# Designs tried in a protein design chat: VH-VL binders against Large ribosomal subunit protein mL46 (mrpl17). Part 14

Target 1, 243 residues: Large ribosomal subunit protein mL46 (mrpl17), of Schizosaccharomyces pombe (o94398)
Amino acid sequence: IQSSKPLSNSTPLKGCSVGTILIRSPILTRQPSEFEKSIYKYNAELWNELSDPLPAEFYFKKGSVGEKDWQERQKTLKGKESPFETIFGKERKEMESNKLLDSATHLQSRVTEADTKNDERSTLRSLDKSLYLLVKKSKSSGWQFPNTPVTSSEKALHLLCQDLLKNILDENSLTWLVARHPLALLKTEQEKTFLLRARLLNGLDVPNLQNVYDWVWCTYDELKNKLSPSSWDSVKNILSDRL
Key: E = the ipSAE of ESMFold2; O = the ipSAE of OpenDDE; V2 = 0.75 times the mean of E and O plus 0.25 times the DockQ between their complexes.

## First folded at step 4 (VH-VL)

Design q41 (from q1 with heavy chain D53S; framework fv_pasotuxizumab)
Fold by ESMFold2-Fast, scan of step 4:
Structure q41 (fold): chain C 243 residues (1-243), chain A 121 residues (1-121), chain B 107 residues (1-107)
Amino acid sequence: as target 1 above (243 residues)
Amino acid sequence: QVQLVESGGGLVKPGESLRLSCAASGFTFSDYYMYWVRQAPGKGLEWVAIISSSGSYTYYSDIIKGRFTISRDNAKNSLYLQMNSLKAEDTAVYYCARDTSEFWSGYFDYWGQGTLVTVSS
Amino acid sequence: DIQMTQSPSSLSASVGDRVTITCKASQDISNYVAWYQQKPGQAPKSLIYAASSLQSDVPSRFSGSASGTDFTLTISSVQSEDFATYYCQQYDSYPYTFGGGTKLEIK
């Protein structure tokens, strides 16, 4: 008959939510101008020089915190933010390569069937741009980034965000949480939502979402038309459609 | 004239499987989201499942999730419900129902006459 | 789940009477409510959608209204063909849920 109150009711983050900015990164690149090509070449040469000037062992004790921090910075500068170098990581790369090859085999141009039909529920639209996942919790709800209330059972926001991604994506979907710390804070009159950045690794496999009423994959330009003005203002300067 | 005709109902034992069919005519079947709704004898209506016009999107009631599968064959103008691991509480008239022409309204324009599924030991 | 509480469970009326059936949602569902009529041994028939919009083939004596989470179906002057069971349905969120039904019976 009697039951204890949930511990989540006493959390200092009661009334706060955690959410995700889930991104499908560009699969195809636009054709750069000759000027842009020259800049890219220069920057690539510069980054190669700056990101790998000397072995870590030259500066730091082997296995030290300084060496680890330096190696992490080197990976970040090269755009290699994920340390997946295990057998499982190699298997994942093969899986992604096979999916890309299969999808490319069935694609006749940069303009897909999903583009032609303006199928906003597909990840196969706008392959040269980033796509962002927005969801509706009900028919009457506005479009929003996926989110869930903060509970006391999982103190870390990044773990709650990973649980959220598992809850709304199908079991075949692969995601990577880019950072453990929030990228943005959305404030409404009654609620604060901490948004963490995540990437969809198998974006050529269109996920069927669960535990949401509806969903769309939006380009940067489309976000401003779907998000509330206050939500858009909170994220517009943090998000970029640039490669 | 819009018509939906269900078939495949009958008497089965607990734990058995059964597949229901719904034959659609009088409209472009491939343009419509479709539903299964059930009604136990002498009881009220209970929503079972939805399927999108292309068949790529489905959603299920938690009561039957994992046991029932909704599918469609647009070339045959047919909707299906594969029912596995049937229980006595699944005994009901099963209705095929059509969404509106406005795409995923969530309420039902037309209903079939239903097919009775009886699960009894 | 959103609960749709329909009242009364049964109602007796005479031809010409005004009858009102009520449906209460357990939470805000905007106006995403539909009403259906079911005669014995028949499939349900759509009457009203979006709480108050009448289907094109439905007599004008039927009307729907909404006030917060309370929804009503009114028959201004009951006719003999109106004796049936009526159901409300919310279509704001999954799972879609129906009211328990109201049986309109001859007094």
Scores: ipSAE 0.559, ipTM 0.809, lowest interface PAE 1.4, mean pLDDT 80

Design q45 (from q1 with heavy chain S52R; framework fv_pasotuxizumab; at its last look DockQ between E and O 0.01; V2 from the best seeds 0.00; counts 0 for: pae E 20.0 > 2, placed apart)
Fold by ESMFold2-Fast, scan of step 4:
Structure q45 (fold): chain C 243 residues (1-243), chain A 121 residues (1-121), chain B 107 residues (1-107)
Amino acid sequence: as target 1 above (243 residues)
Amino acid sequence: QVQLVESGGGLVKPGESLRLSCAASGFTFSDYYMYWVRQAPGKGLEWVAIIRDSGSYTYYSDIIKGRFTISRDNAKNSLYLQMNSLKAEDTAVYYCARDTSEFWSGYFDYWGQGTLVTVSS
Amino acid sequence: DIQMTQSPSSLSASVGDRVTITCKASQDISNYVAWYQQKPGQAPKSLIYAASSLQSDVPSRFSGSASGTDFTLTISSVQSEDFATYYCQQYDSYPYTFGGGTKLEIK
């Protein structure tokens, strides 16, 4: 009994590891649900009804730039029937660049080439959701959060996590370690992995990974299909689909 | 008919540089991961480097890391190996090899004929 | 690095003989092993992938098998064109590594 435990305990693979939950934050806002759209539509109709009795001349001198801008905005709001633009108002000067800010152009920017190709190795997929980095250490290994064994007893976990991030990301990648303490502890019968939370700060630049066999950037919903059941259970209640 | 043809080999002195080329034909070059593999005279095969189909990802053997650079030009259907700071130990036939699918498997279905690089004084 | 230990380094056989070449991985690599044949002065030719899957253009007398970290290439009845050097390769992790080779010689 226990005769195999001393042998496994002496292996280089035994011990504590440090890892990272590296997150690409949402770049675009979430699309409203059907319920939310119905509320917005109701409010837009109410807005239009309340706006009609009060002509621009009540607020602006006839022929002024302000009157013209206000009337153009009213036409835009009535035509689009979109309270979303009313809530997330535009600067006056941006109205002159309507092509860059219209809802059709903005909607088109939500769907990227990476989305159409289902390119899971790109950070340009699912711009309205958080993406999480998972790696493979070998072709036969399962998907896991990036991690490395703790071989140095002198160095703090957050510094080891920063070393890990520098090791797997290219020189142009910028990350922020959100906290110095672990967010989660993943336990297997042999390994314990302390996971620290980090954010990718590079905007739309796609990082090149190094020193890993393979990688994917997953949405929250995709993590359950790629992580082991025990790893998913450890993180599912502490990760956010967006923040 | 898949063909890979290496060129650029020759005799160089230690410390010099050499650039190898591999011309690909008979398949959609831009869909395949590519490799360099070498073989010293009378010795076995040794993996050198990998480059992904887009060229955005590369990985190197530690023996040549920092000295060799793999690259590709998909418009020209060509693979390259830039070899700097050459050593006598780099003497070998260098093979260009293709991955087995358009989505990386890690073994090689087609090889070029090889080009000999000799590093001696 | 994963070491691929190939044995024997050479063997002699006659046409019609059954020949077995073995390759041992220093750690678990699943079934991610390929086998190559190389004739003198020529590039290697792919024979087997995923430890036991035969390439389309390769004669059925070639077969591969796996048991744990032990991998075997078998030629059921050697023909004259089979006298060559054979290499195993693991493709589970970087760096990709090859066995030292087995030279099959005419007895």
Scores: ipSAE 0.642, ipTM 0.847, lowest interface PAE 1.0, mean pLDDT 80
Fold by OpenDDE, look of step 5:
Structure q45 (fold): chain C 243 residues (1-243), chain A 121 residues (1-121), chain B 107 residues (1-107)
Amino acid sequence: as target 1 above (243 residues)
Amino acid sequence: QVQLVESGGGLVKPGESLRLSCAASGFTFSDYYMYWVRQAPGKGLEWVAIIRDSGSYTYYSDIIKGRFTISRDNAKNSLYLQMNSLKAEDTAVYYCARDTSEFWSGYFDYWGQGTLVTVSS
Amino acid sequence: DIQMTQSPSSLSASVGDRVTITCKASQDISNYVAWYQQKPGQAPKSLIYAASSLQSDVPSRFSGSASGTDFTLTISSVQSEDFATYYCQQYDSYPYTFGGGTKLEIK
C-alpha cells in the first residue's frame, strides 16, 4: 500500500489561464461528395430492384396452392430489414426524398443568410460543420479561445470555465462542458492556458457575446488562419471539421 | 455629403427620461457602426455607446450602462439614444458619430453638431 | 480601462510656432490612437488615425507619431485656424477613452 505522498501544495502557477473550446455542433448532415452520391444512388436502385415484387403470375397459377403458400411465406419476410437497409437506408430515404422534392418542393438552401453575408459572428453559418468560438480581448489582441486568468487555486478549472462561459454568453445560454479536465495546454513564454471543451446546447439561438471586444465562429479550416501558429499546433489534432 | 443631425435634447429633471435621435444622410447608414459621444460643458469628450452595423451588437460605457440604450432604425437612417434615470452628471452635449469605415475602425470621421441635454432640478 | 493622459492641458503659441501635444496610454495599445480637433461651438474633427495616418482633408503641417505608449501630435507651423482644443482617443479596447484635451491658444 504505497502511501501516495500528498501532492505538495503546488504554488498557484503564476501566469496560468483557463480557456474553453466552445463548439457549435453541425446542424446539418455532411454534404455527400459526388462519388458518395453515386454510390448511394446505386445502392438505392439496387434495393429498389431487389424489393420489386416477384411477378407471381409468372411462377404460379392464380389461386393455386403454390401461390398461396408463396404469399404466406412472403408475409413472414415482410418487414425484415436487410443489412443494406440498415447501412444505407438513411441515404436511400434522403435520395428518395430529394427526388420527390425536385418535383414539388425545393429543398431549402443549406446556405443561410449568415453564410451569404459572411457573418462570422453568427452561429447560423456553416450549418454542416462545427463552429469554434474565438474572441478578441482588444483590437490589438490576436484571436484566441475564450480564457480567463486563474486567480484562485481554490476553484476548480471546470468551474472557472463555467464562469467564463457565463460571463461571455448570456446567463441563459446553454453550454455543456464535455469534461472536467483540460484537453489541451497552450504554452506561451509568459502564460499557460488550459483548454476545456464545451458545447453549445442551443446552437441556433446564441445571443451576442458580452465582455469581449470581438468574436468569431470559425470552422476548423478557418481556425488555422485566425489562431497563432502555436495555438493552432496545440489544437489541430484534437479538433475536426465535424466534432 | 455625409450629414448627421442630432435632436431631442432639452432640459429635464433628475430621474426623468429622454430620447435622442440622430438623422443620417449622404451615406449607406446600415453599413456603418454608429456612436454616441458626449461632452459636458467645459469638459472633454466621453465615449458613451456603440452600435454595430446590424444593430444587434451594442457596447456601453460603464457610467451609463443599464440606464441608456443605443438603437438604430436603418430604414429611417436614424440612430437613437434612450436615456433613462438621468442624473445631473449626464448634462452634456451629445454627439452622434460615424465610424470611419464599414469595417469597424474604432475612430470617427463624421460628427453631428450635437444636442444639449441639461439635467437640472 | 485604458487611461489616456494628455499633456499639456493648455498651450500658448504664435503663428508659425511648432507645437507638440502628447498622450500617454496606460497600457500597450499598439497604434490604435486617433486625434481630433475641436473649435468652440463645433463638433470635433478627425485629424489623425492609426497614430500617424493623416486624414485626407487635413493639412500636412499636422503629423502624428508613436513610441511605445507615447503618442504625439505635432503641428509644424501653427496657423491662425489651428487655435482649438485637441483630443487623443484610444480605440484598442472598450470603453474607448479620450485624453483630457489640450487647448491651443494664441500667444
Scores: ipSAE 0.582, ipTM 0.794, lowest interface PAE 0.9, mean pLDDT 86
Fold by ESMFold2, look of step 5:
Structure q45 (fold): chain C 243 residues (1-243), chain A 121 residues (1-121), chain B 107 residues (1-107)
Amino acid sequence: as target 1 above (243 residues)
Amino acid sequence: QVQLVESGGGLVKPGESLRLSCAASGFTFSDYYMYWVRQAPGKGLEWVAIIRDSGSYTYYSDIIKGRFTISRDNAKNSLYLQMNSLKAEDTAVYYCARDTSEFWSGYFDYWGQGTLVTVSS
Amino acid sequence: DIQMTQSPSSLSASVGDRVTITCKASQDISNYVAWYQQKPGQAPKSLIYAASSLQSDVPSRFSGSASGTDFTLTISSVQSEDFATYYCQQYDSYPYTFGGGTKLEIK
């Protein structure tokens, strides 16, 4: 099945949004210094400049792309290691493989004040688990992953996600996109939302969110209770590999 | 305590099929990548197949040339290897092995006891 | 594919000897090397990950190191229970590959 409408630079794409599954990774070591944070930011920005993924127009071109073509392309990307995943995968393996080597370092407390208060707005809660950011856009909306409308076919989806995160997080937050192509599609009759995965690397600096009505940082198990059943079913298997 | 128990091995003739099973306990099975690794008698270890935690990604050694299929049932905490068109060179002990993390680990912290497959006659 | 060249293929030692087993990777794999011990009639047991980190309950006489693409497993003072076959394994990239094994025998 093909898309029936050509896109233009200035026309908002009806019912299309891009969103981010933003993860605060478990915090098992000391907080990075300000110098280390600047190095992480530099490396993340360099990575983004060296390797651009497919632009949004690739996903929406008449006659060459569409939902069916996007699903088939996702299938061909499964089982392959991308350049970003290769680099990130080595760093991930090294961090996990070296966690016992950090036994002599000062470890962060596993139980915090946020845990005792059950402060769901804090990234300091549940330091030994991943936390996922959900937001409400308005009083009447349900909990959703952060998202923004796709307003132009010329800007790549991962760049829209970076703009989204800059808009809702303070300037001190360090984020890194895990992959630059969508990992999930949430759809209704009215809206399709392409989701990309990102990580919050400095989770001990609790972000002060803006431009959202409300937010919560959830564990994997808590996502099930916040998301709609269809949204949960779309992401539960992708997210289950890091509880 | 993590435990992996293989079953389904035995003596078969060339060209026949076998299905191996691995029962997992002592951990959240659906969080882990799982592997099959084999060892011919008197020989070294040889990687066969991997399946991701959800079952949506599989990858196979070229040596089996599309004859084997790995699968899992997370509701039953079970891993499977369907082996078709068996050859004498497939004679080995087959081990079920667990990846050490829920995401992108590459070494195996727990192994089953193995089940012997003999392809003869 | 990344080839892991393990040497020696066999080694004889007496209780108390220092033993060194090596693996060489065909390309840079950082520290993504694991070592396994397999006793006769038993499944492999994980000893070391990340080239040098000991698994829980592995005796301190075992150690691992890396220099470039050369990786070593050292047993500082062999005990009677250490006579087994040892395998290295890279886990940097698929397909994950094993060394050919080193059989440690009583002299």
Scores: ipSAE 0.000, ipTM 0.366, lowest interface PAE 20.0, mean pLDDT 72
ESMFold2 (binder alone), look of step 5: mean pLDDT 89; pTM 0.889

Design q48 (from q1 with light chain D28G N31S Y32W; framework fv_pasotuxizumab)
Fold by ESMFold2-Fast, scan of step 4:
Structure q48 (fold): chain C 243 residues (1-243), chain A 121 residues (1-121), chain B 107 residues (1-107)
Amino acid sequence: as target 1 above (243 residues)
Amino acid sequence: QVQLVESGGGLVKPGESLRLSCAASGFTFSDYYMYWVRQAPGKGLEWVAIISDSGSYTYYSDIIKGRFTISRDNAKNSLYLQMNSLKAEDTAVYYCARDTSEFWSGYFDYWGQGTLVTVSS
Amino acid sequence: DIQMTQSPSSLSASVGDRVTITCKASQGISSWVAWYQQKPGQAPKSLIYAASSLQSDVPSRFSGSASGTDFTLTISSVQSEDFATYYCQQYDSYPYTFGGGTKLEIK
């Protein structure tokens, strides 16, 4: 007895690949201009002159209705600055920002060596921008997002992506899978790859990658030059080059 | 004149450890990926390990992975191979080799003279 | 792993002869093949890279060619200093693998 034509062994996921867009988020904010630094210094100096407001007795006689009303307002603003201090809140915040800028400047100076060497394999480069991981599987292959074939269609894509991240990153690397669904689909004539978004949580610790031929951490602008045109077209609107 | 000079080879017993050194001169050592390649007596060449210019990246042949460690000291212009849990089949001349000036080509531009490691009882 | 099958294992030739050594990769490796010459008691010397590119210090009688997964080293007119063992190497993927070697002997 001749049966009907055999069923296709095709499944939605089998014969596809799963990959990751692994991102190191910006560690530093943009450098403040010399003008902005001057303004912060000026405001800190101004704050020092204006930080000693006149006592309440200067405005109100003790026991007066006005003094009691002012004191009641101060009680309601216990978690906030006084009306007089509220005017100075901007200068105080700018003074605190100036101290933060000093700290950021020190950190930035320390990591300039990775930028100077153009060490593309380091996560300590371009600290004010996002970095994206690209890998090569062999010398002949082009740069691509890390990926692996889907050999079992029953296993969820996000679990395969987590397995991939464990396979290529070292034991000390901490990653967070932003969403369980694919962010993008890369298509070629032979294969399609579902890309999931992940973040590197400890970006100050440079990973030693495993089970790849080569790797680079690229800014958005560098991705345009390394990815194939079809891969770039699939991800360009999903990725951001801004802080 | 590019020169690579290996040292540290010798006769050891199975299960023992040995550390090989390679002294580099005549080029900027810190700019080059480096390799260890071995050759058993009367046999062919076998790749052992790679190390990047900064030392941050290493890759090993599965045959020696977990037993051998490649490292470098760029301040001393030296490459090292720490060999642990040595086996009779590790008996070979060990060559230090340099990648090309084009940066990580994967073939070996210059080779050292080699150092013999003999593992026997 | 990519297997590099080199043939013949040994070859006898006279000065002035044309000799060819073949190396076959078990899978596609593009042009990422290098050839080395090793004389007894010496380290290998690089001859050819990228299947057909000659190293600057190597005589023009040496040439390399590729056809699919088949790679050939040719010496157009053997000289006395050419009697040595020759190895091919693929450098497309890890682990890097070498051919078994071809010993070129004087006839």
Scores: ipSAE 0.349, ipTM 0.706, lowest interface PAE 3.6, mean pLDDT 81

